# VHH binders against Mucin-19 (Muc19): the designs that were tried, part 1

Scores and structures below are computed, not measured.

Target 1, 175 residues: Mucin-19 (Muc19), of Mus musculus (Mouse) (q6pze0r851to1025)
Amino acid sequence: STCHVYGEGHFRTFDGESYSFDGLCQYTFLEDYCGQENGTFRILIESVPCCENGLTCSRKVIVTFQDQNIILQDGKVTAVQTAESTDCRERSANLYSIHTVGLYLIVKLLNGIILIWDKYTKVSVILDPSWQNKVCGLCGNNNGDLKDDFTTRHSSVAAGALEFANSWKTSQECS
Unless a header shows other numbers, all headers, positions and changes below count from the first letter of the chain; antibody chains aren't numbered by Kabat.
F, E and O stand for the ipSAE by ESMFold2-Fast, ESMFold2 and OpenDDE, each averaged over both directions (binder to target, target to binder). V2 = 0.75 x the mean of E and O + 0.25 x the DockQ between their complexes.
[cut] stands for letters that were removed.
The coordinates of atoms that the task and the answers printed are left out; those that the model quotes come from them. Centres of patches stay.

## First folded at step 4 (VHH)

Design e01 (from e00 with T28I; framework vhh_7b18_3)
Fold by ESMFold2-Fast, scan of step 4:
Structure e01 (fold): chain B 175 residues (1-175), chain A 120 residues (1-120)
Amino acid sequence: as target 1 above (175 residues)
Amino acid sequence: QVQLVETGGGLVQPGGSLRLSCAASGFIFSTYDMGWARQVPGKGLEWVSYITSGGSTKYQDSVKGRFTISRDNAKSTVYLQMNSLKPEDTAVYYCARGEYLWDSSGFDYWGQGTQVTVSS
């Protein structure tokens, strides 16, 4: 299953729903928390505007996984430890791998998630089939049913893309 | 096999109109964004317009108010209606599938192109 976002907020969910949302805040692109505290990862996105014309020139991607934040920004990847008790380089080797192939930067997480970034606006995520019906966020719930692809962070089905996407803001103080 | 086939180009006088069509095949058309870019003689590729899978549209400043992009998902076709054509609109016009980027690098498939010439 694959999910994409590109350009000025053009989304295609895992279940094949397409919608447009051009938000200026930070949003949950994909996570497995889904209203619970027992999740293992989050992928967050932010639109970075062009200085010339205000269009989205790129996306910043933040992956939170196993006490690390992996930040994709300005054409490069940076990994930051979130917990002081994280010990050494062997943890990074165990958690993910990073590859550059042509224009793309690829992050493979040990949990079967592949993140692909063109270093600009396009972000794609590929899930192993074992993740069916275990995720939520702007990418949808990956349950094979399009009618509930607008599932909000409060487990309701939104009537439209604006309500759906706004429910996935990481801060309600951002408008 | 993804195919994009442009038609509708030709010679037109300044102030005239042309309608370009792009017939798409080999993918689920309704789920993809579509766009038009042009190669002006002596210049690089320039993005012209795009239309999202949801129907939202965007235009380069030089064509706003003169060009209209539209799509017909039942026919897997995207259109570019060009009105009030100017000599500087002379170019090869390419239909493209994918995502818009300000530098036109977000498109993953292009058609063969159709020539538009605006001259008296």
Scores: ipSAE 0.000, ipTM 0.135, lowest interface PAE 14.6, mean pLDDT 76

Design e02 (from e00 with T28Y; framework vhh_7b18_3)
Fold by ESMFold2-Fast, scan of step 4:
Structure e02 (fold): chain B 175 residues (1-175), chain A 120 residues (1-120)
Amino acid sequence: as target 1 above (175 residues)
Amino acid sequence: QVQLVETGGGLVQPGGSLRLSCAASGFYFSTYDMGWARQVPGKGLEWVSYITSGGSTKYQDSVKGRFTISRDNAKSTVYLQMNSLKPEDTAVYYCARGEYLWDSSGFDYWGQGTQVTVSS
């Protein structure tokens, strides 16, 4: 299924819930850790405000997948391998591919996740059906039930978008 | 209950102009890409233009420089300004919603269409 964020924090989750939240911190957009240590990826987002109007001018996206950190920022992609992968085989290069199609920059991860970025504020993620009910974050839990799309980091269901989104901040020091 | 309602079609002479409007309801308009496609009598659908939720635009080569797509998120409306119309532009024009629009395969909901006829 597909999840989107656009503009000043307009979200649509995998299960079809829509909400607005325009926070200034870094947030978990999507991950498979979900309170456990056995996860394999994280997708993080940050809104970049315009210097002149205070509106969101773009979104920075950070994808952590195995030993790779893939950063989407300022209209381009940068991929950085961690020092811990020094003893790993060179074929780790096959973990992802990057394409430009029309107005979009597309990152395809080997695990069946497709990330689409318009180089500005719109970020979309498409999941392979095998990811049903295995993810969490601002995109919801992809379980086919919109009643629990506001599942917080602490496994409770929030009454509103503000409580829900704030639970997915990656740093408690950001306010 | 996604609904897209097109208006603004009609009969115009070659070289004339028309502005199509598409009023959207039943979904969070600002988060979706929007586009226009047309069906020429006896042929299949072809995409004309799209505008992303971020405001970036793309046009089919045959309409580039003559057509302009725009959107008004406050009114949940997408527009197609058509200038320098040619007989070859005669078609039913459809408004469409999409999640990603690098081609027509990304459209998931369509309006009922509005007829544009360019003839003397």
Scores: ipSAE 0.013, ipTM 0.368, lowest interface PAE 8.6, mean pLDDT 79

Design e03 (from e00 with S30D; framework vhh_7b18_3)
Fold by ESMFold2-Fast, scan of step 4:
Structure e03 (fold): chain B 175 residues (1-175), chain A 120 residues (1-120)
Amino acid sequence: as target 1 above (175 residues)
Amino acid sequence: QVQLVETGGGLVQPGGSLRLSCAASGFTFDTYDMGWARQVPGKGLEWVSYITSGGSTKYQDSVKGRFTISRDNAKSTVYLQMNSLKPEDTAVYYCARGEYLWDSSGFDYWGQGTQVTVSS
């Protein structure tokens, strides 16, 4: 299944729900924590405005996987180790691969998740079938049912896109 | 192992025609949607056309009426017939496998590409 966001917050979830939301905070695009402590990854997005007309010129993407942060920003990728240690550790190899196909930047994670970024506003994520019913966030829950695609961080079903998307803010202090 | 091999690219004059072929192997071809995308010099990758496992087709607006996608399930091959070619059609053309290939985000395998150049 595929989920994407593009332009001024045009979203399409894994289950085919379309909605618009143009928030300026950081949001959980996709994760498998879903209210649990034992998750394995997060994909976060943040709109980057350009000019002074308020239009979104690009999206910043942060992938957290296996104690690594992979940051997609300003047309480039930066990866950093997030685990705390007093020892110098080498960056873990072979946990992901990065490819360029045309102007697209593709990040493939060893857990079967593929992230595609046009280096501007479009972010797409493709899930291996093994991820059905295991994810949550702005991309929906990948369970094949449109009726519960607006499942909030608190496991309720929102009546509209604004309530749904605001529940996925990563900081309660951002409005 | 999944493989997609494109052929049929080349140099052609404006107004000419080319037929691209993509030979697929390593999977049950007739159960998958197939498509074409192109990398235009100076631009990004853009979706061109797809054909579903059931035979339904869709085209990008800039190629409607000029390009025709088709498939031969017995040969595990997808084709792109390109007519009335324009200089702006100059690109590397990639064959792709997937589902819901209305844009490039549904691609799970790509071929190596074949160069199409439209110039005099």
Scores: ipSAE 0.000, ipTM 0.096, lowest interface PAE 18.9, mean pLDDT 74

Design e04 (from e00 with S30R; framework vhh_7b18_3)
Fold by ESMFold2-Fast, scan of step 4:
Structure e04 (fold): chain B 175 residues (1-175), chain A 120 residues (1-120)
Amino acid sequence: as target 1 above (175 residues)
Amino acid sequence: QVQLVETGGGLVQPGGSLRLSCAASGFTFRTYDMGWARQVPGKGLEWVSYITSGGSTKYQDSVKGRFTISRDNAKSTVYLQMNSLKPEDTAVYYCARGEYLWDSSGFDYWGQGTQVTVSS
């Protein structure tokens, strides 16, 4: 129940499928919307290039959870309350915790999702068993079957990694 | 079958340099964190440096600025470049892997070790 991305877009899904995709846009790493409007979280990733070399030097991670945007970028964490707060009274709600252990920054969400970032290119997400068959994105669907890990945003199975990953692109403005 | 094979140890004078190499096989090297630990005769193991699969590095304070860890995923090899060696660096150096190396307790496999002796 662990998914990784590292380096030049090397992925390993929850169900154990490995593939490579080094996109320059924002992509859905993991979410529970899966074509529905009743989701509760999204984890988005972006590759940050080094100068003009084209190498991926870091990954930016954006976590959207219960009216919080948690942004992992430039070796640090920024948490932003969204404008659509349901309860204006809960200004200091503890919906997540942040720990630094060795080289890793760990974000634990109250919904049982653990996000691990090495402050550079490696991003990992660990799901508790309650999330089996409930997620989608570049990490796959966490159902224990490799054959449908390339499930696109449109609920079809892609023939290859490029088609699969491009279906999880969140921005129309990217080349 | 996980195998980690260290090479590059030897006898060197104080102030000298050595480069250790660790050739890995039996697993998908690029997905694992790698590290180096050492054991001084008569003492316990101490971690020296580690490198994540994403490229982040960390060093024990006593070697920071003198040692550099690096990896070559195409060759399934991790390196430890040791500069400005001191007699206190005399030890058996072990290559190790782990899925997440938060600290030395994260190592799950070790090599057989290579001897580094720093003396005049």
Scores: ipSAE 0.013, ipTM 0.427, lowest interface PAE 8.1, mean pLDDT 80

Design e05 (from e00 with S30N; framework vhh_7b18_3)
Fold by ESMFold2-Fast, scan of step 4:
Parts: structure tokens; C-alpha cells; sequence
Structure e05 (fold): chain B 175 residues (1-175), chain A 120 residues (1-120)
């Protein structure tokens, strides 16, 4: 299954639903926490404006996996470990790989998630079938059913894209 | 369901210009990368250009500076503006869709093609 976002907030979920939402806050693109504490990863996105008219020039992507944050920003990848982790550096070699292929930057996570970034506005995520019905966020829930693709952070089904996307903001302080 | 229909091919003199159009249907056009490839009679398919869903473009070295790819999401159409055409550009040109394009092999659907002939 594949999920995309590009340009001024044009989204396509894993189950094939399309919608538009152009927010400037940080949003949960994909995670497996889904309101619980038993999750293993988060992928967060943030639109970066470059013009006075508020046009999106690029997207910043933050991947939180195990004890690491992988940041995709300004055409670059930066990996940051938690300060308390003594052996994280040794383990990181087995947690993910990064490749540049043509126009794209590809991050492959050990858990079967592939993140593709065009170093501009387009972000894509590919999940293996084992992630069916185990994820949530702006990409939808990957359950093969379009009826509940607008499942909010609060486990309700939103009436529209604005309500749905706003429920996935990571901070209530951002407007 | 997915259809890609190319138009705009034809016969042109060396140094001339042509604009190819590809009308897409059966999918959400604005979420996909789009591109063009060509086949010279007796040779394999050669990637020409692609444009990502976000608008980033990339070109084959042999067409850089002469060809321009663009898209109109409201019309579900991708274009290839071909300038300074050479006899070597004679080929059948195919429009292609890609869901995740990390190279030219990422395209998953192709049109039927339109013939471009550059000859005096």
C-alpha cells in the first residue's frame, strides 16, 4: 500500500481516498500508536513556505523509530539519537538504510516501512501487508475500506478533510 | 480503468517544434508522477523526461535544454514541449504514470504512443 502528499497539501491515503489540506503546523503523517502507548514509530510532516503568499516550497519529515529521530529537511538527512542511549550508535546500523536514487531520497526502516522523499514537497510511504489495519494518521488506517479513512486522533470518523487533518496536529498551540 | 491518450505527434522539419499532450483518466491525476519515454524503430524504450506530483522535473541528457515537461492538474494532462527537433528524435512517444518514481522503472501504466517524425 502507498500513501502520498505533495504540493499544497494534496493527499492520497493507503486505501485510495484523496483530499486536500494545506496546514502549516506539524502533523502525524503515519504512526502505529493510534491513541495507545504500545506504538513503535511515528512519521511527522511539516510544510515549509518559501513565498509571501504561503506557497509550500518543501516538506520537512521527521521519523521517530526506536530511540532515534531521522530528519529529512533542506535536501538532507540528519539522524539524532536520544541523549540517554549508550549503545544506540551500534544498533542504528541495523535499524534503517538511506539511498539516493534519481530524484528521490529513500529511507527503509527495519520494520518494513519505506519512506520516499523527492527532496521537495512530495512524501510517499510504502507499507508491507503486515501493517494492514495497524496504522493511523493523515495517511488513513490501511484497512482496505474507504468508509473510515477520515478516522481522527479521537477514533471518530470526520465529516470532512479539514476536521480530519486538524485532529492529527501534534500541538494544539499551532493554529 | 487507467487510460493515457497521447496526441500532438506528426511530421516536422529539423529545427522545428511539436507539443505532445497526454490526457489521463481513471485515477487521481494530481497524486502521480508522470513522464515520457520513446522508442526508435528497432531499439528499446528510452526514458525522456518526468515530472513529479509536486512539480520537480528531470530530463534525459540528450533532450536537456530542448524539451520541457509540464502538467495541468485541472485538465489531468501532461505535456512535452519539444524544441530544436533533430532527426534522432524520430520515435514513438509514450506517456507514462508512476505512483512512486525513484527511477524510470517506477512507471506502472503506459499509453499507446504517438509518432514523431523529424525529416526534411
Amino acid sequence: as target 1 above (175 residues)
Amino acid sequence: QVQLVETGGGLVQPGGSLRLSCAASGFTFNTYDMGWARQVPGKGLEWVSYITSGGSTKYQDSVKGRFTISRDNAKSTVYLQMNSLKPEDTAVYYCARGEYLWDSSGFDYWGQGTQVTVSS
Scores: ipSAE 0.000, ipTM 0.184, lowest interface PAE 13.2, mean pLDDT 76

Design e06 (from e00 with T31N; framework vhh_7b18_3)
Fold by ESMFold2-Fast, scan of step 4:
Structure e06 (fold): chain B 175 residues (1-175), chain A 120 residues (1-120)
Amino acid sequence: as target 1 above (175 residues)
Amino acid sequence: QVQLVETGGGLVQPGGSLRLSCAASGFTFSNYDMGWARQVPGKGLEWVSYITSGGSTKYQDSVKGRFTISRDNAKSTVYLQMNSLKPEDTAVYYCARGEYLWDSSGFDYWGQGTQVTVSS
């Protein structure tokens, strides 16, 4: 299952719904909290405008996973924390890996989530099938039903993309 | 500056109807959820209805089937059509702007209120 955003807010959800939303706030792209207090990850996005014309030139991506923060910004990883290891008997498993392949920066999370960034506007997420109906955000709920893809953080189904996308703002104080 | 101006309140007999209007300015109206709340004499402020930016509606149980919320984005106005009014609907009605209206704290700006009195 794959979700994309590119350009000036062109989205395609895991279940195949396409919509446009060009917000300038920070939004939850994907998470597993979904109204629960004990989720395990968040992927947040924020559009970076081009000078005077307001067109989206890039997207900033923030990944929070197991107390690790990965910030994808300005064509590079700008803040990364890694799992600590002590000795070979009690070593913690690696929680994620980062690869650069051609023009793409790829983040693979141990939980079966793959994030792909072209270092500009395009952000893609690939989910393992085990994540069916366990996620929420701008990428939809990954339940195999197109009609439920506009599920808001209110747990209602939005009539349109604007209502849906605005419900996933991380700050109520942003326009 | 955000401004919300309510009109349409007044005195009406039980069983009657009133339509409240709220004219909004100072923000992009179509991007926000809008709602109505009321202050009943002797009680606290209580939520009545809200309409999302996309047009989805929700109602308090006591007004379901009697009240209808609607919006006109071209006029930056939200409406509350109140039918089959009861004496217990007597209150000051407030228009409110909201984001993420999943709890009672979701409203960030309020109007001045308009008085609705239902009596013989």
Scores: ipSAE 0.000, ipTM 0.096, lowest interface PAE 20.4, mean pLDDT 74

Design e07 (from e00 with T31I; framework vhh_7b18_3)
Fold by ESMFold2-Fast, scan of step 4:
Structure e07 (fold): chain B 175 residues (1-175), chain A 120 residues (1-120)
Amino acid sequence: as target 1 above (175 residues)
Amino acid sequence: QVQLVETGGGLVQPGGSLRLSCAASGFTFSIYDMGWARQVPGKGLEWVSYITSGGSTKYQDSVKGRFTISRDNAKSTVYLQMNSLKPEDTAVYYCARGEYLWDSSGFDYWGQGTQVTVSS
């Protein structure tokens, strides 16, 4: 299943719902916490406006996984680096890999999540089948049923996209 | 059904300009990557430029700085503005659709092509 956001807040959820929302705050794009403390990852997005035109120039993406932060911003990827080791026995396992293929930056997480960024406004997430009905956020809940794709942070079903998307703001201080 | 219709080809003198347009129908244009490829006599088919659904662009080295790709999602149209044209740019130009483009092998639908001839 694949979820996309592109341009001025055009979303397509894993279950096939399409909607538009062009907020200026930070939002939970995808996570597996879903109201509980036992989650393993979060993917957050922010729209970056360009100049006086008011158009979205790009999106910043923040991935929190295995106590690591991976930041996609300004056409670059920045991640918390492990210390350089000359130890002949490798101690650290690779938690993710990053590839540049043509126009895309691809982040593959060990947990079966693939993040694709065109270095501009388009962000896509591909989930393996093991993630069915285990996620939430702006991408929907990946349960194969579109009637509850607008599940809010508070575990209710919103009537519209604005209420749905605003429930996924990471800070209530942001308007 | 998916259709891609190219227009804007023709005869132009070296140093001149042409704007190619590709009108798309039969699919949700805004979610697809789009591109242009050309068939150059003796060289075979080669990609020219891509534009992602998000707006990122890439150009073949031989056209970089001279050609500009753009899209208008409201009109379901992709454009190729060709400036400072050279005789070596003479080719049939094809509009193509793809999902994750890094070369011409990523295209899944093609238009009929439009002839561009650069000569005095």
Scores: ipSAE 0.012, ipTM 0.438, lowest interface PAE 9.1, mean pLDDT 80

Design e08 (from e00 with T31Y; framework vhh_7b18_3)
Fold by ESMFold2-Fast, scan of step 4:
Structure e08 (fold): chain B 175 residues (1-175), chain A 120 residues (1-120)
Amino acid sequence: as target 1 above (175 residues)
Amino acid sequence: QVQLVETGGGLVQPGGSLRLSCAASGFTFSYYDMGWARQVPGKGLEWVSYITSGGSTKYQDSVKGRFTISRDNAKSTVYLQMNSLKPEDTAVYYCARGEYLWDSSGFDYWGQGTQVTVSS
């Protein structure tokens, strides 16, 4: 299953729902916490505006997986450990891999999640089938039913995209 | 149902400029990566440029700095602005659609082509 965001907030969820949302804060693109404490990863996105004309010029992506923060911004990838470790390089090699093909940057997580970034505004996530019904966020819940893809952080079904997307805004400093 | 229609080809003198347009229909244009390839007499088919749905662009080395690919999602159109044209740019130019383009092999639909001739 694949989820995309591109341009000025054009989303297509894993279950095939399409919507538009052009927020300028940080939002949960995909996670498996879903209101619980037993989650294992989180993918966050931020739109980076073009300053003068207000259009989205690129997207910053932050992946938290195990004790790693993988940051995609300005056409580059940076990995930062969230906890002190003696063997960060060998740990990184076991938890994820980064591959550049053409204009795309690909991050493959050991848990079966593939993140594809065009180093600009397009971000895509491909999930292993084992992730069905286990995720939430702006990408939807990957449960095979389009009707509840607008499931909010509060486990309710939103009437519209704005309510849905705003429920996935993080606590990062922003209104 | 997918249709790609190229326009803007023609005869131009060396050093001139030309803009190709490709009007797309039958699919959600903004979702797809788009590109241009050309059939050069005697050399076969070669990719020229592509643009992702997110706006990232890539160019063949021989056209880099001279050609610019762009898209207008509201008009479902992709463009190729060709500047400083050379006789070597003479070819039939094809518009193509794709997803996750690694190279020209990722294209799944092609237009009819438009002839560009660069000659004095």
Scores: ipSAE 0.013, ipTM 0.416, lowest interface PAE 8.8, mean pLDDT 80

Design e11 (from e00 with D33E; framework vhh_7b18_3)
Fold by ESMFold2-Fast, scan of step 4:
Structure e11 (fold): chain B 175 residues (1-175), chain A 120 residues (1-120)
Amino acid sequence: as target 1 above (175 residues)
Amino acid sequence: QVQLVETGGGLVQPGGSLRLSCAASGFTFSTYEMGWARQVPGKGLEWVSYITSGGSTKYQDSVKGRFTISRDNAKSTVYLQMNSLKPEDTAVYYCARGEYLWDSSGFDYWGQGTQVTVSS
């Protein structure tokens, strides 16, 4: 299944719900924590404005996986390893791979998640079938049912997109 | 249901131009990559061009500089402007919906195709 965000906050969830939300904070795009501490990954997004009118020029993407942060920003990828890490590329290659195909930057994680970035505003995530009904965030819960696609961080179903998306802010200090 | 309907094919002389249109329905057009592929007699299927939801474009080397892909999200239509046509451009042209740009296997729905014949 696939989830997208593009332009000025146009979203399509894994279960096929479409909505618009143009937030300026950092948000959880996708994770498997879902209110538990036993999760394995997070994908965070942040809109980057290009001028004073607040139009989204690009999106920054942060992937946390296996104690690594993979940052997609300014048309490039940067990986941050733990304090005990060596500069050996073999360790990183076992956890993920990065490819440039046409106009896209593709990050394939060992856990079956594929992240695609057009280096601008469009971010897409493909999940293998093993992730069905195991995720949450702005991409929805991937359970095949549109009725609960607006499941908030508080485990309730929001009445609308604004309440839903705002529940996935990573910091309550941002508005 | 997803539907892609191509129009604009036909017979044209070498050096001529054609504009193909693909009308899409049954999905949120603006979120998908759209592309064109062609079936050349004897050579199999090859992708021609694609356009991302954000408007970025990529072309097969053999058509670069001659073909232009564009989209109109308000009309849910993708176009292929073909200039300086050559006999080797003779093929059935297919409109395709996709989410990935690495090859034609990333396209999940195809139109019925429209014949383009370049001959004198």
Scores: ipSAE 0.000, ipTM 0.155, lowest interface PAE 15.5, mean pLDDT 76

Design e12 (from e00 with T52S; framework vhh_7b18_3)
Fold by ESMFold2-Fast, scan of step 4:
Structure e12 (fold): chain B 175 residues (1-175), chain A 120 residues (1-120)
Amino acid sequence: as target 1 above (175 residues)
Amino acid sequence: QVQLVETGGGLVQPGGSLRLSCAASGFTFSTYDMGWARQVPGKGLEWVSYISSGGSTKYQDSVKGRFTISRDNAKSTVYLQMNSLKPEDTAVYYCARGEYLWDSSGFDYWGQGTQVTVSS
């Protein structure tokens, strides 16, 4: 299944719901925590303006997976250790691979998640079928049912895109 | 020196079948994802299907269940078996190469195309 965001906040969820949300903060694009502490990854997004106008010229993507914090920004990828412990640093080197193909930057996580970034505004995530009904965030819950794609951080179903998307705003401060 | 050469297009009646073939050369075929896209008169270019280097497949919703993509790494060839063809499937079909691609906007090399016409 595939989820996309591009341009001025045009989203398509894994289950096929389309909506628009032009948020200015950091949001959870996809994660498997879903209100619990037992998750293994997060993918966060934020819009980057190009100048004085309000247009989104690129997206910053942050992938937190195991002990890694992988940052996609300014056409580049930067990986940093995020865990308090670095005892497994050598094993962490094999948790993901990064490829540049034409205009695309592709991050493949060992857990079957593929992230594709055009180095600008378009971000896509492809999930292995084993992730069905195990994820949440702006990409929806990947359960095959369109009617509950607006599931909020608190496991309620929002009536509209604004309420839904704002529930996935992270704790990071913004105006 | 990457080359992708499509064959197998032609005229077919609605409900008929065609198999397209794409012969690849100039690169290590087995390591690349391959796909098919089509240019429909009046609609522009749209992706149809792709197959990963490992054999996983994806299809556009309008062709799912009717079209099957496959590959033969020993022959450096990718195929598109098209069944239950509809007039809406009339298009120039292009073979494309990529790495971990999911749609036609991500492909980096294209063939010359082969015309498929579905007409009564």
Scores: ipSAE 0.000, ipTM 0.094, lowest interface PAE 17.9, mean pLDDT 74

Design e13 (from e00 with T52N; framework vhh_7b18_3)
Fold by ESMFold2-Fast, scan of step 4:
Structure e13 (fold): chain B 175 residues (1-175), chain A 120 residues (1-120)
Amino acid sequence: as target 1 above (175 residues)
Amino acid sequence: QVQLVETGGGLVQPGGSLRLSCAASGFTFSTYDMGWARQVPGKGLEWVSYINSGGSTKYQDSVKGRFTISRDNAKSTVYLQMNSLKPEDTAVYYCARGEYLWDSSGFDYWGQGTQVTVSS
């Protein structure tokens, strides 16, 4: 199943819900923590303005997985370790792969998550079937039911897209 | 129901210009990559240009510098501006869609085509 965001905050969730939200903060696009401290990954997004009128020029993507921070920004990828875990260089090399194919940058995570970035505003995530009902964030919960795709950070169902999207800010101090 | 309808083809003299338009319907146009391919008489189908949802473009070497692909997401339309046309550009031009056009094999829907003839 595929989720994406493009342009000025146009989203389509894994279950097929479409909505618009043009936020200026950092937001959880997808994660498996879902209000708990157990979890294995996070994908965060930020809109990067290119003009004084605040139009979205590109999106910055941050992937946190297995002590790795993979940052997609300015048409390139930077991967850094978030902790002192340098004993297994071979192990780290097997956690993800990065490919540039045509107009796209693709990050494949060992856990079955594929991230696709057009180096501009479009960010897409493809999940393998093992992730059904295990994720949350702006992409929805991937459970095959649109009724609860607006599940907030607090595990409640939002009345609308604005409330839903604002619940996924990574910092409540932002805007 | 995906539809792609090309317009703007015709007869033009060498050195002339044409602008092809492709009107898309039946899908969320702005999220898809779009491209143009052509079938030259006596040759196979060859890709001409593609543009991703963000507006980044790629061109076949034989048209680079002469053709410009663009899109208008508000109108669900992709364009091909063809300048300095040569007799070798005579072909049926097809508009095509792809979810991710990493190469020419990524096209999943095609229009009916529009004839471009470059001749005196």
Scores: ipSAE 0.005, ipTM 0.315, lowest interface PAE 10.0, mean pLDDT 79

Design e14 (from e00 with S53T; framework vhh_7b18_3)
Fold by ESMFold2-Fast, scan of step 4:
Structure e14 (fold): chain B 175 residues (1-175), chain A 120 residues (1-120)
Amino acid sequence: as target 1 above (175 residues)
Amino acid sequence: QVQLVETGGGLVQPGGSLRLSCAASGFTFSTYDMGWARQVPGKGLEWVSYITTGGSTKYQDSVKGRFTISRDNAKSTVYLQMNSLKPEDTAVYYCARGEYLWDSSGFDYWGQGTQVTVSS
């Protein structure tokens, strides 16, 4: 299943719901926390406006996975270690791989999630079937039912896209 | 169901300009990447330009700086502005769509084509 956002906030969820929302804050695009502590990843998005006309020029993507933030912005990928532990564990496994194919930059996470970015405004996520009904965020809940794709951060079903998307803001300080 | 209809072709002198339009119907235009490919007489099909749903563009080296691809999602139309046309640009130009245009093999539907002739 595939979810994407492009242009001025045009979304299509995993279950096929389409909606528009062009917010200026940071939002949870996809995660597996869904109100619990036992999640393993988050994918956050943020629209980057053009100074000239105020249109969205690009989307910044932040992937948090296994103590790393993987940041997609300005056509580049930057990885930043988030753990500041005194734990001296050795790591030799690759947590992700990056490929450029045609117009797209592809990030494959070790957990089977594939992130695709056109280096501009289009961001897509491909999930394997093992993620069925285990995710939430602006991409919907991937449960095969269109009726509850507007499931908010607090597990209610929103009446519209604005309420739905605003529930997935990462900070209430952002208006 | 899916239809792509090209217009705007014709005869022009070297150095002239043409704007090709491709009107799409039968699918949600805004969710697809779009592109232009051409078939030069005596040669195979070659890609000309791509535009993603997000607005990213790519051009074949021979047309860079002369051609500009754009799209209007409200009108379900993709355009190719062709400037400084050369005799070697003479070809049938095809509009095509794809969900992810990695390269020309990603096209899944094609228009009927429009003839562009550049001749003195």
Scores: ipSAE 0.028, ipTM 0.509, lowest interface PAE 6.3, mean pLDDT 80

